# VH-VL binders against Protein archease: the designs that were tried, part 5

Target 1, 141 residues: Protein archease, of Thermoplasma acidophilum (q9hkc1)
Amino acid sequence: MDSDDNRTLSYEVVDHESDIGVIVYGKTYEELFSNAVYAMADLIVDVSRLKENRKMHEVITGKTPEDIMVNLLSRVLFYLDTYYILYYRITSKYSDGELDAYFYGSEIPEGIEYRNVIKAVTYSDLAVKPEEGYAKIIFDL

## First folded at step 21 (VH-VL)

Design u4 (from q6 with heavy chain I101Y, light chain D50K)
Fold by OpenDDE, look of step 22:
Structure u4 (fold): chain C 141 residues (1-141), chain A 121 residues (1-121), chain B 107 residues (1-107)
Amino acid sequence: as target 1 above (141 residues)
Amino acid sequence: QVQLQQWGAGLLKPSETLSLTCAVYGGSFRGYFWNWIRQPPGKGLEWIGYIDYTGSTRSNPSLKSRVTLSLDTSKNQFSLKLRSVTAADTAVYYCAREDWYRGVYHGFDYWGQGTLVTVSS
Amino acid sequence: EIVLTQSPATLSLSPGERATLSCRASQSIRKYLNWYQQKPGQAPRLLIYKASNLATGIPARFSGSGSGTDFTLTISSLEPEDFAVYYCQQEDNYPYTFGQGTNLEIK
């Protein structure tokens, strides 16, 4: 973890048939999106072993918060697959079906073990509910 | 066109706090990283830190304990505070925009005019 | 931190000549190596970003190349307004750092 990140994030791992999921907690959309990105990244590798050295800005759009969640997490996977950068921290502003997001992360150093290989973000049992204080995401392994 | 204008006190005594503000005109405040860089007289450039629109910051470890970056999004302004200044902090200070807008990187593409800050007893 | 070493410290040339400036990194840079021009009393001006991309409004006589630890800024044919100090800068890791500069002066 980066020395400038004072956040302590937690998530719950859930089994879903042959796939894997997470439940993250937050009172706002921004918190849920941020925690989801962290949780997914931590499912891939031990995020605590990463040192933040990359940043990026992008706007994520979707018709629903669930769509935005899928698109956001899919973008993280895209950057991992394409540029070998894992973004595991985001800060954002959510409004009108747009997530203005700042991405923070790093390359995965040599010697770091992959925990999971995530193929895709799914809509299975997908929920983004800040009013209830949680989001649930299932990933395709 | 985008323009950065900066201001603040240019003369300080040791132990005082440097305070500078940069205002952004002619462009969006969102979608960029807003940086501060300084340059001692006759010397090179030193990166101080950046702040994004959400308030997330990163600072140079050499200055981290003394640096505070902040935003006023209602005014399209961002500010630098540097505490406990010494003569070593005498420099021209620049604000600069780091362009990452919508995933496209373009470096530090716009700079303020610079503010000379002199620390003298 | 990543140290950027520029060479030469001073380069004396005449208008019309080709200028070649070097920037060497203490470790491999993946990308995000930029070049800036600074004239006396002015803020730096972006010339090249990500090693080889010409910034908006910059004349085509400027070009950047290189990878790994060695990068080069080239001015194909110097104009009188090109005499200034040039800095390389990296964003490959924190803290971001600048080279010490190359002073391009008129012979």
Scores: ipSAE 0.902, ipTM 0.946, lowest interface PAE 0.5, mean pLDDT 95
Fold by ESMFold2, look of step 22:
Structure u4 (fold): chain C 141 residues (1-141), chain A 121 residues (1-121), chain B 107 residues (1-107)
Amino acid sequence: as target 1 above (141 residues)
Amino acid sequence: QVQLQQWGAGLLKPSETLSLTCAVYGGSFRGYFWNWIRQPPGKGLEWIGYIDYTGSTRSNPSLKSRVTLSLDTSKNQFSLKLRSVTAADTAVYYCAREDWYRGVYHGFDYWGQGTLVTVSS
Amino acid sequence: EIVLTQSPATLSLSPGERATLSCRASQSIRKYLNWYQQKPGQAPRLLIYKASNLATGIPARFSGSGSGTDFTLTISSLEPEDFAVYYCQQEDNYPYTFGQGTNLEIK
């Protein structure tokens, strides 16, 4: 259950040893990628406390949907680590081998409490399955 | 070289809906944010809003309740509707391209020619 | 909403002179300040983005500086085509806002 403005069931947290993961729901690749970005961002900070004041465009490529998921989420972490901008919402068009993505997010406010520090997106148990209505992602803390 | 060409009715009565369209030539329609900006006669500029290729939008809160932004990806066109116009909506309306490729902002780099919209008082 | 205040409102100079135009923001906008030129009957033209970066095709006589709340556009040696209205614009937060303009007119 999602406790912010977005949806009540956009992701569920999965405990994985000392790491953390999510299950996200959606019937299309675009929905799963969007909900995964939101879920990862909300694990980092309370997204409801952010003001959406940054945007960008980037094409994410990969051999499989799972590769695109890792690359997508890794780019979000890159912008957070390098520029202190957390992109927590995307809109996109998916086609074979690429995700044409429009990212929306926020500068990290001074003094905001981090929920978690996510170091990397992993391939552990990674699944992107719109035909089954879900994706599962495990993060390294 | 990118060109933005815009059109729409320039004379309106109060309460009518302003409707403008902008077509994009000589460049990609994907990967940018497509904006509308207006300038009342003899005054400065006011940002109206943008739309991305997927149809996602943001509008100036001062106009949000009256603004509809849309696009037609098959024709590389995007459109502005502003409902319930008054004399205060008289302005030159511009479409403009906004570039945020990989988080690098390059401003409103290409503009349409402008359309004067006059709302009778 | 972030207010941008430009000064002076009008700047009267001759070709060959140095022009200095100021823009002050009501709160810090870091370096997210852009400059535009507008001639009568034309759309605005981007000159400077992110406080100090020269836009494509803009002559080197234009430069921008500043951060936080105080920003400056400088034209090192005015040419006849530089007499126009200049606007600053912030993109730090929505809604995007513009200054009221500085009219750079020929003396």
Scores: ipSAE 0.727, ipTM 0.878, lowest interface PAE 1.2, mean pLDDT 91

## First folded at step 22 (VH-VL)

Design w2 (from u3 with heavy chain I101Y, light chain D50K)
Fold by OpenDDE, fold request of step 24:
Structure w2 (fold): chain C 141 residues (1-141), chain A 121 residues (1-121), chain B 107 residues (1-107)
Amino acid sequence: as target 1 above (141 residues)
Amino acid sequence: QVQLQQWGAGLLKPSETLSLTCAVYGGSFRGYFWNWIRQPPGKGLEWIGYIDYTGSTRSNPSLKSRVTLSLDTSKNQFSLKLRSVTAADTAVYYCAREDWYPGVYHGFDYWGQGTLVTVSS
Amino acid sequence: EIVLTQSPATLSLSPGERATLSCRASQSIRKYLNWYQQKPGQAPRLLIYKASNLATGIPARFSGSGSGTDFTLTISSLEPEDFAVYYCQQEDNYPYTFGQGTNLEIK
């Protein structure tokens, strides 16, 4: 898969009290993780307005797929806050308790407005279920 | 110590396909971006493209339509194919490792020995 | 693409002298610049990454500085083995690009 491919990913936004959530779809853990990263990033800014020019590699660990999801998305937020780089595309290999992930993204250009300010990834109603074809994540605003 | 070794045919005719392979020894194949760079005789360097362990690729727009990058993870190898070659593709081709850590990149820190590919009619 | 222009094209110096090589980018590349050394018949060797970080195994006489569009590679005191071609390379945007090189030759 070429990094220049502009694949349109679909996700659903769900309301959760004063917070915001997403439902993403996929048949594998890798797909769900990738789509979740994209969805979260798109909640933050319009990802379609970004041009990919940054990349990195990191291994994400967790006891459960849900832990991996929270840790993965939390790392994305960390890099946004620390390095001002929004990673919105990931490719990965998942093994039990470990996600070998390659992150792709960009800085947020001037003039691009934030859609949401996400403070944290939560465990509320968290589900990662490739066998059912979906993942649900709630974010703290 | 990490070592890259590369091989492939060094003499081609116009319109043929260049095929090169790079093997990685003494280090992990995971966690890096594997690149190809070429250098025409007596000239500078041109970046061709990279591939990561998952198969995600990016290539130079000047060559994108003719370039295919691939992996053989079972052998710790990655390969370059360049279709429809002309005399302009005559160069020494290098494979190289691109090292990244969170928030830090390390350039092309390890290189193959290079392979001269000559395109002549 | 981002164009990197190196100067001078050729630099003639003697061992023990200080060498200063310049690399200018056509647009800001922040600090996403690397320096390489290449000797005849060999692959390039990484010297400096991210403008000012010394690569592993590289002597301390090599140093890099700069940000934005103007970058400098400095060799504080030239050794005989330092005479080679030097390239700068940017990783700020795709495609990655190299400068045309500076040939550091012995006077």
Scores: ipSAE 0.905, ipTM 0.948, lowest interface PAE 0.5, mean pLDDT 95
Fold by OpenDDE, last read:
Structure w2 (fold): chain C 141 residues (1-141), chain A 121 residues (1-121), chain B 107 residues (1-107)
Amino acid sequence: as target 1 above (141 residues)
Amino acid sequence: QVQLQQWGAGLLKPSETLSLTCAVYGGSFRGYFWNWIRQPPGKGLEWIGYIDYTGSTRSNPSLKSRVTLSLDTSKNQFSLKLRSVTAADTAVYYCAREDWYPGVYHGFDYWGQGTLVTVSS
Amino acid sequence: EIVLTQSPATLSLSPGERATLSCRASQSIRKYLNWYQQKPGQAPRLLIYKASNLATGIPARFSGSGSGTDFTLTISSLEPEDFAVYYCQQEDNYPYTFGQGTNLEIK
């Protein structure tokens, strides 16, 4: 995938009590993880308003794909909170409990409106099912 | 100890395709961004582009239409192809490792030995 | 693209003297600036990363400072092996760009 790819990914927003969730689609774990990161980031700000200028590598581990998803998205939130960088694009290789992930994103420029403030990634109704072609993630607002 | 070794043809005619390969030894091929930089004789440095372990790439807009970066992860190698070369592409080409982690490491910390590519009719 | 302008173009000094090299960016690059040393026939060598961090294996006589648009590389006391070309490089935005270089030569 070229970093200059400005494709917009489609996702569905779901309500969950006082929280917010997304359903993303993909045929592989990598696609689902990538689309989930994009969707979460886009829930925070309009990602189309961002210009990619930051990158980072990190290995995400977990016992299950669901754990990987939570840990991955939590790391994105961590970097946003700690370094004020929103990573919204990832490329990765997934192999049984390990996600070798490359993060791409940018700082959020002044004047960009925040759509949501996401506090945490939850396990509520969490599903990562490439065989069925989707993942569902609920976020704590 | 991490070491980058590069090779490729050093003499080309105009319109030919430059092809260089860089091999990584003594360290992980994963976790870094693998870059190409060139330097015309007696001039400064120009960034060409990078590729990550998954094959994601970014190239300098000045060269994007002519540049292809690729990996051979089984050999810990990455390659540069530059199409339709002209005399302006005459330069020493370097491969380099980039470490990018917020608050930790940045920059091109390991370099290949460089390969002079001369484009002449 | 972000333009980095180094000054002076040439700096003539003697061993033992203090060297001060400047790099100015056309726009703010925060602290995303690196310094490299290049000797004839060799690849550049990373000296400083993120404006002020000394790279591994680099002597302590090298130091970097600055943020935003103005950056400085300082060599507190020049050694004979320090005479070379020095480049600054920004990694704040793509494409990555280098300064035109400062040639540090022996007086």
Scores: ipSAE 0.906, ipTM 0.947, lowest interface PAE 0.5, mean pLDDT 95
Fold by OpenDDE, fold request of step 24:
Structure w2 (fold): chain C 141 residues (1-141), chain A 121 residues (1-121), chain B 107 residues (1-107)
Amino acid sequence: as target 1 above (141 residues)
Amino acid sequence: QVQLQQWGAGLLKPSETLSLTCAVYGGSFRGYFWNWIRQPPGKGLEWIGYIDYTGSTRSNPSLKSRVTLSLDTSKNQFSLKLRSVTAADTAVYYCAREDWYPGVYHGFDYWGQGTLVTVSS
Amino acid sequence: EIVLTQSPATLSLSPGERATLSCRASQSIRKYLNWYQQKPGQAPRLLIYKASNLATGIPARFSGSGSGTDFTLTISSLEPEDFAVYYCQQEDNYPYTFGQGTNLEIK
């Protein structure tokens, strides 16, 4: 995949009490993880207004795909909070308990409006189901 | 001891395709971004592009979509193809490892020995 | 693309002297600036990353400073093996770009 692509991904936003969630679609774990990262990032800011200029690598571990999802998205939030870099594109290879992930993103330029402030990734109604072609994630606002 | 070793044809005619391969020894192939950089004789350096372990790539717009980067993870190798070469593509080509970790590691820390590619009629 | 301009083009000094090399960016690149050394017939070698961090195995006589648009590579006391070409390189935005180089030659 060319990192120069202005790729847009489709996701559905779901309301969950006082929180917000997304449903993303994909046929593989990697695709679901990638789309989830994009969706979460896009909930935070309009990612189409960002220009990719940062990248990094990290291995995400977890007992289940759901754990991997939570840990992955939590790491994205961590990097945003700590380094002020929003990673919104990932490429990865998944095996049981381990996601070898490459993160791509950018700083959020001044003047870009924040859509949502996500405090945490939750396990509420969490589902990662490549066999069914979707993942659902609820975020704490 | 990480070592990059590269090889490929060094003499091309115009319109041919440059093909170079870089092999990584003594270190992990995972976790880094694998780059190509070139240097015309007596000139400065030009970044060509990178590929990560999953096959994600980015290249210099100046190459006008003539570049293809690829991997052979089973051999810890990555390759560069540059199509439709001209005399302007004559250069020493280097493969290099790029380390990115937010706030910590950056730059091209390991380089191949370089391969001179000459394009002439 | 971001243009890096190095100065001087050539710097003639003697062993033991202090060398100061400049790299100026056409726009702010924060601290995303690296320095490389290249000797004839060899690949570049990373000296400094992120403006001021000494790369592994590089002697302490090398140091980097600066942020934004102005950066400096300093060699506190030149050794004979330090005479080479030095390049700065930015990684703030794509495409990555290099300065045109400073040739540090022996007087």
Scores: ipSAE 0.905, ipTM 0.948, lowest interface PAE 0.5, mean pLDDT 95
Fold by OpenDDE, last read:
Structure w2 (fold): chain C 141 residues (1-141), chain A 121 residues (1-121), chain B 107 residues (1-107)
Amino acid sequence: as target 1 above (141 residues)
Amino acid sequence: QVQLQQWGAGLLKPSETLSLTCAVYGGSFRGYFWNWIRQPPGKGLEWIGYIDYTGSTRSNPSLKSRVTLSLDTSKNQFSLKLRSVTAADTAVYYCAREDWYPGVYHGFDYWGQGTLVTVSS
Amino acid sequence: EIVLTQSPATLSLSPGERATLSCRASQSIRKYLNWYQQKPGQAPRLLIYKASNLATGIPARFSGSGSGTDFTLTISSLEPEDFAVYYCQQEDNYPYTFGQGTNLEIK
């Protein structure tokens, strides 16, 4: 993958009681994780308005793919809150309950409107199913 | 101790393709961004691009159309190809490790020994 | 791209003296600036990262300061091995860019 890739990623927004969720599609764990990060970030701000200039590496661990998903997305929220950097693109290798992830993103420029304020990633109706080609994540607003 | 060792052909003719490889020893190949930088003789430094362990890349727009970065993770190696070289591509080429972690580390902290590539007819 | 301008081009000093090197960015780069030292026939060596953090193994006589567009590398008391070319480098935006360098030579 080239960091200058301008491809558009599609996801579905779902309503869940007073919360908001997304359904992302992919045939591998890596694709699902990547698409989930993008979708969550795009729920927060229009990602197309951002210019990538920050990157980092982190290994995300969990007992299940669902745990990995929650931990991964929670880390993205953590970095947004702590360092004011929104990571919206990841590349990764998934194996044996570990996600070796490279995070890419940027600060949110002044003047960019927030679409949603996501408080947390939840386990509600959480599903990570590459064999079925999708993942579903519900966020707490 | 982390060491980067690089190699490749040092003499090219115009229009040929530059090919360099960098091997990483004494440290993890994962978790870093692997960069190429060049320096024309007696001149400053120019960033070429980086590749991460997953193969994601970014290159300098000035060279993007001619640059290809690649990995051989089985050997802890990464490579640079620069197509259609001219005399302007004559330089010492360096591979370097980049450490990025918000609030912790930045910069190119380990470098290869450099490879002089001369383009002449 | 972001242009980094270093000054002076050449700095002539003697061992024991204080060296002050400047790097100015064409736009704000916050604190995303690194300093490198390069000796003839060698690769650059990281000295300072993120404007003011001393890299591992670098002597305490080296220090960095600044933010936004103006940055300074200071060597409090020059040692003979400190005479070299020094480069600043920004990592705020792509492409990464370097200053043209300051040659610190022995007087």
Scores: ipSAE 0.902, ipTM 0.946, lowest interface PAE 0.5, mean pLDDT 95
Fold by OpenDDE, look of step 22:
Structure w2 (fold): chain C 141 residues (1-141), chain A 121 residues (1-121), chain B 107 residues (1-107)
Amino acid sequence: as target 1 above (141 residues)
Amino acid sequence: QVQLQQWGAGLLKPSETLSLTCAVYGGSFRGYFWNWIRQPPGKGLEWIGYIDYTGSTRSNPSLKSRVTLSLDTSKNQFSLKLRSVTAADTAVYYCAREDWYPGVYHGFDYWGQGTLVTVSS
Amino acid sequence: EIVLTQSPATLSLSPGERATLSCRASQSIRKYLNWYQQKPGQAPRLLIYKASNLATGIPARFSGSGSGTDFTLTISSLEPEDFAVYYCQQEDNYPYTFGQGTNLEIK
């Protein structure tokens, strides 16, 4: 994957009581994790208005793919909160309980409007199912 | 101690393809961004591009159309190809490691020894 | 791209003297600036990262400061081995770019 490409990613937004969720599609764990990160970031701000200029590496662990998804997306929120960097693109390799992930993103420029304020990633209706070609994540607003 | 060693052909004719390889020793190949930088004789430095362990790349727009970066993870190696070379591509080429850990932004902390590539008719 | 301009082009000093090198960015780069030392026939060596952090193994006589568009590399007391070319480099945006270098030579 070339970080210079301008590929767009489609996802579905789902309402869940007072919260918000996304359904992303993919045939591999890596695709689902990547698409989930993008979708969450795009729920926060219009990522198309961002110019990628930050990157980092981190290994995400979990007992289940669902745990990894929660931990991964929680880390993205953590970096947004702590360092004011929104990572919205990841490349990764997944192996049983471990996601070796490279994060790409940027600061949010002044004048960019926040779409949503996400407080947390939840386990509500959480599903990571590459065999079925989708993942569903609900966020706490 | 981390060490980068690089090699490749040092003499090319115009229109040929530059090909260089960098091998990483004494450290993890995972978790870093692997870069190429060049320096024309007597001049400054130009960033070419990087590749991560998953194969994701970014290149300098000035060279993007001619640059291909690749990995051989089984050998802890990464490579640069630069197509359609001209005399302007004559330079010492360096591979370098870029360390980006959460909250810590390092520059290029380890470098190869450099390879002089001369493009001449 | 972001242009980094270093000054002076050449700095002539003697061992024991204080060296002050400047790097100016064409736009704000926050603190995403690194300094490198390069000796003839050698690859550059990282000295300072993120404007003011001393790289591993670098003597304490080296220091960096600055933010936004103006940055400074200081060598408190020059040693004979410090005479070389020094480059600043920005990581704020792509493409990464280098200054044109300051040649620190023996007077």
Scores: ipSAE 0.902, ipTM 0.947, lowest interface PAE 0.5, mean pLDDT 95

